# VH-VL binders against ER membrane protein complex subunit 8/9 homolog, part 10

Target 1, 192 residues: ER membrane protein complex subunit 8/9 homolog, of Dictyostelium discoideum (Social amoeba) (q55fm0)
Amino acid sequence: MNNNISITTEALSKAHLHSFKHHASSVNGILLGKADKNSILITDIIPLFHTQTLLPMFEVAMIQIEKYCRDNNIDMVGYYHSNQCIANELEPEPIAKKIADRLNNELNNMCFLMISKIEVNRPSGLVSIDKVGSDWLKNRKTLITIDTTSNSEDINEILKRNLQNIKESQIYDFEEYLSNPTRDWLNKSLVL
Key: E = the ipSAE of ESMFold2; O = the ipSAE of OpenDDE; V2 = 0.75 times the mean of E and O plus 0.25 times the DockQ between their complexes.

## First folded at step 1 (VH-VL)

Design t20 (framework fv_tixagevimab)
Fold by ESMFold2-Fast, scan of step 1:
Parts: C-alpha cells; structure tokens; sequence
Structure t20 (fold): chain C 192 residues (1-192), chain A 123 residues (1-123), chain B 109 residues (1-109)
C-alpha cells in the first residue's frame, strides 16, 4: 500500500512482545500513527486477538479504537498479523486477508505487516504485505525502517531485556480486555 | 497475448516536461509492479522508479526524485511517467517494464518490456 | 550505491566458441539478486538469468549464470550467430534498488 514504512522502537517492541506472549497461536492488532501519500509512520500499536477473531468482537474493538484515535490525534494506519504455523510463516492466513480487506475498505492508505523473526536481512522482523489484484502478497522491496528518533537502543537488546524481565506477560490485548475490563488494552503503563 | 505498448517519440525544449505512456494488455495490470528505465545512446540502463498499479504507491531513484512523477490509470491499464525540467542529458530511450521479483525470489525482475519511447531534448 | 563493473568491455569471438562475461559489485549483493540481460541494436533488453543462476523462461541452456557476493559470471557455452549482442548485469537488491553494469559487447571476429 505504501512505499515507505517506519515504526518506532516502542511500537515494534510491543508488537513482538504480543507475538511472543502467544507464540503458540496467531495474533493480530492495529497499527497507529500517521500516514501521508508516500509514507507511514507507526508510533503505537493496539494488540487485538490471540485466538479466533470474531466479527462482533472486532467491530467493538474498532469502535473503541476510533474514539481513542479521535481523542488523541492519531490514526489507524494498518494491521499486523503473526502466524501460528512455522511452515508458512510469511504467508498471510485466510483470516488475516479477510481482516486486511475489511480495513482496506475503511482506510485510505494502510499497511499490512507480518511479524517474523528479526534477522540480518530483516532488522525489524516485519514483512510488508501488498494487495495485488484480489490477493495479498509479501513485498520484499517495501522499505520498513526502525525510527530511532525517540530511542536509539538496538531493538535486539530491548527485546532481550524485556523477555528477561518477562514483560510479555504484562502486555494485554483487546481480547483479554473483553474478558476483564481492568486490563490496560492501550498498554500505556507498560515500561519497555 | 501479453503486450506493453508505449507512446510515440517526443521532441521537447529544455525546461519543459514530457509524459510517456505504457499500456498493458494480456495480463492482470494490478498484479505486477511497473518500472521505468532509460538508456541514452551508447550508455548503460538507468532505473528511474516504480509504481504499484494496485495502490498507486511509487518509489523513485534519488537522481530523479524532484523531477519525476509516475502514475497509472486502472480503467485503461496504462502507466505514465512524467519528467519535468528537461535537460539535454535527458535525451534517451525510455522503457517501461513489469516486475514480479518483489513478492518472491522465483519471481522475475523486468521480465517483459515495452518497445521504448525516444525522447529528444533539443532547442 | 552498489556499482556494477563488467569486463571485458568487448569480447571478439567466432561462432561455436565459449564466452565468459564478468560482473563485479562494489559491495555484496544480498540473496544473489543479480540478473543478466541481452540487448540487440534497436531492441529492448531481454531477461536471460535471474537470482544469479536461474535461467528465465525460453532461454536456451547454453546460457548459464554463476557467482555470489561481489563476483558474478555469465557463460555462453557455444556461441550461436544470434548471441552476438550487448550483455548487461543488474542488481535488484533493495538498496539502492536497481543498478546496471556498463555492458559487455560480444562481437563476431
């Protein structure tokens, strides 16, 4: 959807912690930030689900996220997904494509990112998925950069420290919020 | 059958702009990135930029970033490259080419090319 | 910027001979994102090899590619009359996204 995508170290850390917390299942969430015609900057994320995404639950989440965005001058700029199955790690699952289609109909310029392992050739651990015809396909040439303006610490060191401190147990998604409304679905108190 | 058909030759004055078209047929236009490449007489091929025809997203080589605009019209399966502030050194053959290599290593880079459009910048 | 340097500039051979063309990169090309193109006068380039060693559809088996990192080779095992042309290498790694070598002209002796 967009040729330049940047994500802050804080937002990236939250996405990986969500995926790690539920490593045995698929997870998803909404990317928040600002987008113009040529670029997207992701400054936060809202973790959504770690089991089956049900349409009524998703719609409730969308209503609350829209209100949060309006009140805080931030936009929904995309969607992230992490697959349960290692064998097809980067291929978006059918449910992920369904949700991406739904969001693509609402958002003028969005990105769809798959969470994978951080590697030398994939420093953010993120792979862009573009809509090509009627399908969603991975785009290896889309620029995904880590915005280090607010925190210049290496993402690998941040994740290592956070996992040693078991910070993944402290990140909550919207599904947990629906089960217990005292959970901080915005994760504003989470220190990374 | 598959074709990329480009617009005819152009003769332009320095300081003006030129807009070259590339009409795709015989394949799903939105399924492939479209690149623009130029070649001056006896010189190497020089990449200008690409467009994702489905989204309209673009990326340009730094050398051309301030002067080039790539667009598409989905209703006619046509890509366009507009180059402004023309100089004599912009005299070249301009090619469009499709690209599947963005999605996987088994995809071809620049596997199908237009016939080329000669742009001559003269006073 | 990854600069591709081809050698020799001109290769004068007879039909039936082996042609070996070199392409050297100023820095390592990741994942062997290197392609070879053939261009005849007045024509658009034709893709021959991609991924350093994979032959494109319809390309005769006398064409082969090899190499990795900074050193790449295109080999034509037995030149046919139609093979006399200019050959370009290209890297299509993500940064800088696309650069081409200056070309090697394979001409008849």
Amino acid sequence: as target 1 above (192 residues)
Amino acid sequence: QMQLVQSGPEVKKPGTSVKVSCKASGYTFTGYYMHWVRQARGQRLEWIGWINPNSGGTNYAQKFQERVTITRDMSTSTAYMELSSLRSEDTAVYYCARDLSYWESTGYPFDYWGQGTMVTVSS
Amino acid sequence: EIVLTQSPGTLSLSPGERATLSCRASQSVSSSYLAWYQQKPGQAPRLLIYGASSRATGIPDRFSGSGSGTDFTLTISRLEPEDFAVYYCQQYDSSPRYTFGQGTKVEIK
Scores: ipSAE 0.000, ipTM 0.489, lowest interface PAE 13.7, mean pLDDT 83

Design z1 (framework fv_zilovertamab)
Fold by ESMFold2-Fast, scan of step 1:
Structure z1 (fold): chain C 192 residues (1-192), chain A 117 residues (1-117), chain B 107 residues (1-107)
Amino acid sequence: as target 1 above (192 residues)
Amino acid sequence: QVQLQESGPGLVKPSQTLSLTCTVSGYTFTSYYIHWVRQAPGQGLEWMGSINPSGGSTSYNQKFKDRLTISKDTSKNQVVLTMTNMDPVDTATYYCARDYYGLFDYWGHGTLVTVSS
Amino acid sequence: DIVMTQTPLSLPVTPGEPASISCRASQSVSSYLAWYQQKPGQAPRLLIYDASNRATGIPPRFSGSGYGTDFTLTINNIESEDAAYYFCQQRSNWPLTFGEGTKVEIK
């Protein structure tokens, strides 16, 4: 699958801030948006775990996310993952592949994105992972574009400003919600 | 605004225990590993170990694992290095440094520890 | 452990000349190689990361290259303020390891 993938500046900023908040650990989450047979537009993300993925709790999160999607006319369109900070390559960890298989079985035309450093040759910092046979492999040919329709500011400047203001401390994931139910893991009130 | 600062005794006697504290400010304490790196006078840099301030998990250079403990105090934004049975060859400047994917993007100013009688 | 070997260990240069420092890893580290500058009495400063990317605030006269086991740090048109020790570091495997350091002296 060589999907045409676009992500909004806001969704991309949230994903990178989740990774920065816990950059010493692997993190993951769900990509939200709309998909057709050949294209995916990601307009939001929901952060999930930052220490280790507890599969029973992942299932609990999925139930709540499915309800949120129905109520807000938005779809789960994929999964993001960031390896622990000293990873040698951007190949998905075994747990990431297991979750991707689980989601791929339920979703039509999903994407799987690894989060990495923003570079000239990777302006979004995202790398697409495609299912090849029974495995998940890095695909450099899949184009991931930044949709700047709602915010034309350079992503590097947005992240720089948000990190200077320690905004990563204000993004909450589902794992933090499990420890303190007052945490808004859907981040409805987050202002970046 | 990101700052790391080491503190502790400048002089330790042979066989005694060293305790150094690294105090951080200007970022979310639990978001970044903290490493300890030392440098003997006129020598190169030597990685000692690290801690994940979120979970408390540690990693040590095997050379030090029997003597070295790294711990944290989240309420004070501090990481503590404890090393037992100090020897004159342990005389060095000790640095704490913030991790960025195995890179050291911010360093403390360093604290010289002299081991002598 | 991955052993990092730097050459030369001492490099006297005249202002305005280029300086080149080599770093060799005992096994492939892909592009996971960084360079640090350390001036006397100061902590090290991140200079180059991922073999060729300049860290924030680093002048363009500093550049890095290489992949796998062989890496080079180049300083073009060297200035007196560049007198310092330079260390390479791999982040491919634990434990993290540094080269011995190269002392760049302005003559």
Scores: ipSAE 0.006, ipTM 0.531, lowest interface PAE 9.1, mean pLDDT 84

Design z10 (framework fv_zilovertamab; at its last look DockQ between E and O 0.06; V2 from the best seeds 0.00; counts 0 for: pae E 12.9 > 2, placed apart)
Fold by OpenDDE, look of step 2:
Structure z10 (fold): chain C 192 residues (1-192), chain A 120 residues (1-120), chain B 107 residues (1-107)
Amino acid sequence: as target 1 above (192 residues)
Amino acid sequence: QVQLQESGPGLVKPSQTLSLTCTVSGYTFTDYYIHWVRQAPGQGLEWMGSINPSGGSTSYNQKFKDRLTISKDTSKNQVVLTMTNMDPVDTATYYCARGSYYDLWAFDIWGHGTLVTVSS
Amino acid sequence: DIVMTQTPLSLPVTPGEPASISCRASQSVSSNLAWYQQKPGQAPRLLIYGASTRATGIPPRFSGSGYGTDFTLTINNIESEDAAYYFCQQYNNWPYTFGEGTKVEIK
């Protein structure tokens, strides 16, 4: 289904930070927000992995995410992925497609977004991946709108600032949490 | 039927505060941004600011940053514009308009507008 | 701020002929460009959004094109009822900004 997708600056920043922190690796996570029949608003993200995505660990994460969503009146609305090494490679890795399939079976309306380079014609740096039959294919025509109403500052400046301060504002993913439970993989303390 | 309606005083004295209300009906209040746009007589359109009724976040034209406040009352499906220190140059028709989160982001529905004259 | 420049500011048109209005942005606004029609004493009416998509109820004679910085509104087979001001607007960046407006007059 063709969804109208909107993402907040905060959510977008987190996704890019996750990708940037692990720029030499594939990264993925869950998109949070609200969705109706034809539209999705992404207001947050939960970063999951930056190395190998193992399905058992993914399932463990999902249980916790589901609980988090219930507790915070927010929904899982999608999945994001960035391939290893090539930022502009929009063909999802096989594992990404597998995870997307898993989520698609559970969610009534979801989006799959690939993190790519921020470009003039694509300031979000996101590309929609649509399910076509049994496959997932990029749809560059899908408009992903950045919700900037919370901040009048230019989104590019926000992202640039956040990336420059990545050492000071660490984002943690679920994988990092597994190695160190003191790490906030929900990134509640992250100020962007 | 989807409708936006501006209401407030048609006359304000210089240095006084303008308060306008945009009342929305015919759709879910939180599903669309509400924007304020004004138009001086015989002039073009000027975006003033916006509010996301869902979270209450606001954006302002820097031109009005120091004297403009936009707020919402979800229980009444209303958005309120407050602008301080009004001047005759602020004489204009004030519109509220909705911007879709998902479909347009452009302003697909406008109020009829309300003329505000600033005069002593 | 992104400056939106419309040309021409006044456009006399003969009924049946096409009208074309240009809008140039000082920087790229992607496809986040809208066109509005405003008749005297009325609020603006959305014609085109996303640079090229007609709003609901807008006649096919209205079309929009462009991407990035250069945009065009075309009114084919102009009718008397099309006499109005037309505005472009970018909604790519805060603050949203409008063109100066173009007055379309029917000869």
Scores: ipSAE 0.000, ipTM 0.546, lowest interface PAE 11.6, mean pLDDT 88
Fold by ESMFold2-Fast, scan of step 1:
Structure z10 (fold): chain C 192 residues (1-192), chain A 120 residues (1-120), chain B 107 residues (1-107)
Amino acid sequence: as target 1 above (192 residues)
Amino acid sequence: QVQLQESGPGLVKPSQTLSLTCTVSGYTFTDYYIHWVRQAPGQGLEWMGSINPSGGSTSYNQKFKDRLTISKDTSKNQVVLTMTNMDPVDTATYYCARGSYYDLWAFDIWGHGTLVTVSS
Amino acid sequence: DIVMTQTPLSLPVTPGEPASISCRASQSVSSNLAWYQQKPGQAPRLLIYGASTRATGIPPRFSGSGYGTDFTLTINNIESEDAAYYFCQQYNNWPYTFGEGTKVEIK
């Protein structure tokens, strides 16, 4: 498996804003970018659900994301999840493991990332989850770094500014799109 | 209509680099993963690696990771397998095969295969 | 890596008889199991995917069954054109792995 994961500041900001917008709920989404021999570079994310993941609707979202990826020369490279409960925040919920199994079969070298609090020992706020046998377990050997090539601003400053500007209200997920088709769940117009 | 065709040298000397090309036709190149599978004479099938022709993401069997590279050229609808430091034990028929998204993660269309002999 | 074990490795059958090939995975692969046919000098041909779904163009005499670790390919009323090697493949876990192959010989 890949032992080095990099995520751009823009993609990381979107993931955290999705989590902040729905802080009392579990959230999830798809990681986009490119995977290679020993590394995955995540350059964007697509937010999916914030209340409950219904697998048939997840399949509909996946078809649309695959088309988007083909048109934009980008790949699905993984899945992110944030738990509703503070206790056991890093253990994937049953639905998260089911989705990860589904995606892992298709993508092989995918990453599965749990969103957690940004800390000195966890600068991205992300924790890698690997498949071990039939289960998904936290993997401390996977290095997650922030790719600052396109934006060297500190992630904490970006998040502070965006929260002050209430930008979390402007990020939309697929679940919101199902309720209101005018919502851009690909967030093409979002400026962070 | 849908077809995958391998092309490349039939003979490679030990320590040389192998380059094989898989050309696809009859469907949209970026819609399906392309896999490389090899088969030594009289032996079973061995998965080597794959590429997503959309963004170019690759995955490799750990056995080959140090010397195998798979790349794509979307303008030509081609996937290229490059393997360094060839050894006589690498003598095999090399196939490219199409893997499907979603409904089918098995290999539904295969190329005819190309025999690569590694000898002095 | 998941090890796929096929039995038998050689299966002589008479035309009109049924043939059954077993495939066992070293750990559960759910229903993510495919079967391929390979005739001498030819590329493999997909027969069954998802353990039991027949691929397009495959005759109904071919059927697959199983889930988890134990799978069976059945060729009912075998024909002389079915003389070939048959391979199972799991696509539940990376890296994808194949069984050793079963040679079906027609008498």
Scores: ipSAE 0.229, ipTM 0.743, lowest interface PAE 4.2, mean pLDDT 86
Fold by ESMFold2, look of step 2:
Structure z10 (fold): chain C 192 residues (1-192), chain A 120 residues (1-120), chain B 107 residues (1-107)
Amino acid sequence: as target 1 above (192 residues)
Amino acid sequence: QVQLQESGPGLVKPSQTLSLTCTVSGYTFTDYYIHWVRQAPGQGLEWMGSINPSGGSTSYNQKFKDRLTISKDTSKNQVVLTMTNMDPVDTATYYCARGSYYDLWAFDIWGHGTLVTVSS
Amino acid sequence: DIVMTQTPLSLPVTPGEPASISCRASQSVSSNLAWYQQKPGQAPRLLIYGASTRATGIPPRFSGSGYGTDFTLTINNIESEDAAYYFCQQYNNWPYTFGEGTKVEIK
């Protein structure tokens, strides 16, 4: 039985804007929400890196995210990755697979998602990467739906508006926070 | 109808600065990267650089980084190529071309090209 | 930089016959490979992207195949209008690079 994965419009927008901001590099981050044995609901994301991800730096981020999750009654439910050049073929980088393995060992239920093109047949622009044996493989049949309860606007219009207003410059990741601690990598003031 | 049109001088003297303008129409300017590609007479194609018109972020071929600037004017739907210190080896037809950040990254629409001759 | 090598550089053809052009990348470009046609006096036009997907308005006699480093453009029923230069281009890594071109000409 496959997980049913849902993502709110707000979380989805943040993930795509993170990728747009750093179009010359791979990006990654942590998916937050709630999970049970049958489903995952993603309600927020925390952007992490847009250059090379080193495991010690990732572990530092995880300590802070774990505290944030406890303080806000929200769970880590997965990991996302976007390749430098988005194309028809999605191949997660080896570091992304290592991070997914770590999270899979620590979480009861988690998802590993690749950011891809938004299109009619894949309106979220996300592709699930499932653990099969010792490897992580694309599963294009996994349903990833957009939870429009809080915002029913078309994701393409949200992204277009935010790019027109240069709002992608207002999303910060953990890497940017490390370089300038005044940057809020939780993006509490970001309005989409 | 989607259109890209290059404009600028056909002749430039050595050491002068070239300024070329790519004017786009028929689609939303901020949805696509604009690239500059040149082709010397009788020769192949060479990618020079690109710009994301929504945020103005640029990428340059390392070969040109010190003398190439790509900029935009959103109010006019224009991208401008500026290249300093022109040399006769820079004689080429210069194209602007459209590519999608979301998909393909191939150049699906090309301008007509403008020949720039660099001669003393 | 990724070097794109095309073979042959010149391809004489007879109308109605099939033809194929090879493109080899110096390192893997996955499926991030495009083919362009450039007729005399014109800008290039996109034929194939993603190694095998035809661009809008491209007739079905054009097809592409390959993955990684080895790619092929096939034109199944050469027409006289197909006399042109054909270029491959990788868009996997910056800088984007093009093959040297293949001149297809009617015999």
Scores: ipSAE 0.006, ipTM 0.487, lowest interface PAE 12.9, mean pLDDT 83
ESMFold2 (binder alone), look of step 2: mean pLDDT 91; pTM 0.926

Design z11 (framework fv_zilovertamab)
Fold by ESMFold2-Fast, scan of step 1:
Structure z11 (fold): chain C 192 residues (1-192), chain A 121 residues (1-121), chain B 107 residues (1-107)
Amino acid sequence: as target 1 above (192 residues)
Amino acid sequence: QVQLQESGPGLVKPSQTLSLTCTVSGYTFTDYYIHWVRQAPGQGLEWMGSINPSGGSTSYNQKFKDRLTISKDTSKNQVVLTMTNMDPVDTATYYCARDRGYSFWEYFDYWGHGTLVTVSS
Amino acid sequence: DIVMTQTPLSLPVTPGEPASISCRASQSVSSNLAWYQQKPGQAPRLLIYGASTRATGIPPRFSGSGYGTDFTLTINNIESEDAAYYFCQQYNNWPYTFGEGTKVEIK
């Protein structure tokens, strides 16, 4: 356990809105930011899929994300996943582990985050998943901090406000882009 | 602009199956649950059931569970109510309505115009 | 099932006077209570949600109050166009349930 993970309130809010928009399905996406030998700072996310992940289409998305990263001086630093089922919401699903293996082979220092579905009287859940041998397991000892330097408001209050303003309807993922190319899956115009 | 519109037969004979369609427009079909609510002439409103168009999961009022099915067609932005073994007491105006399907926002902000179904021999 | 009881069932009012309709739930519904207006031959129209929040486009003469089991819809300066049925609805528990309705008639 050597990595300290920080995620901005904006990036975390986007990931939760993606998850909430598709509350009845599993969702996933790419974490963007900067990493060094001992820390990862996540400043943005790119939503990918809200149904079954198609690996060939995942590869197409990766090519586009690599180009975006080069053009914007930002790096792919990890992967997020949110399960459909509340009973096991923070346990990585088989497809999530498969994608994490694929990304782990490409990235120098990767994080893998599971996020929970938003529910009343339940705090938003966030846990780090680490590779142990050939498996991916929850690591509750990995420090994950929410970077509030740009907004000191509590993440749960931010999520309530964004849901009240129906901001989840304004976030688009790569799968939606495949069905309608007018959808901005990089969400450059989204303000939370 | 958000619109919901019901369509289907106005007359059904006892023991026949009813099929009603709710067509939505002006928003993303998969973002809102669709509910069916009926109102017998001169009576109050009765919730029948709902569907999450994203996953297709359904919820039914136990009163109707043995004969009510709600389904969706995402390509047409439609939700279909199917009810078997119709009886004269099922005579009512049938409405579809939407809600966000989540805590704080499960009220019905938009309704269809309603369609009257008369069950008579 | 949660039973919603409305009183009165019929409310004759004179234009300009205030009108109040009560809704009582058989168990707590928190603030998850909505009010709808229905005019003859029309679909219900959302007036109030969250017990006290006015829906978009609803005149300020309509207000809602209450929490838990006791709720009130108030129309402060009733107009002739407000003649309609009014229904409360809880959305705290499935199945969703409605009150029997109150018929507001202008004298």
Scores: ipSAE 0.000, ipTM 0.444, lowest interface PAE 13.3, mean pLDDT 83

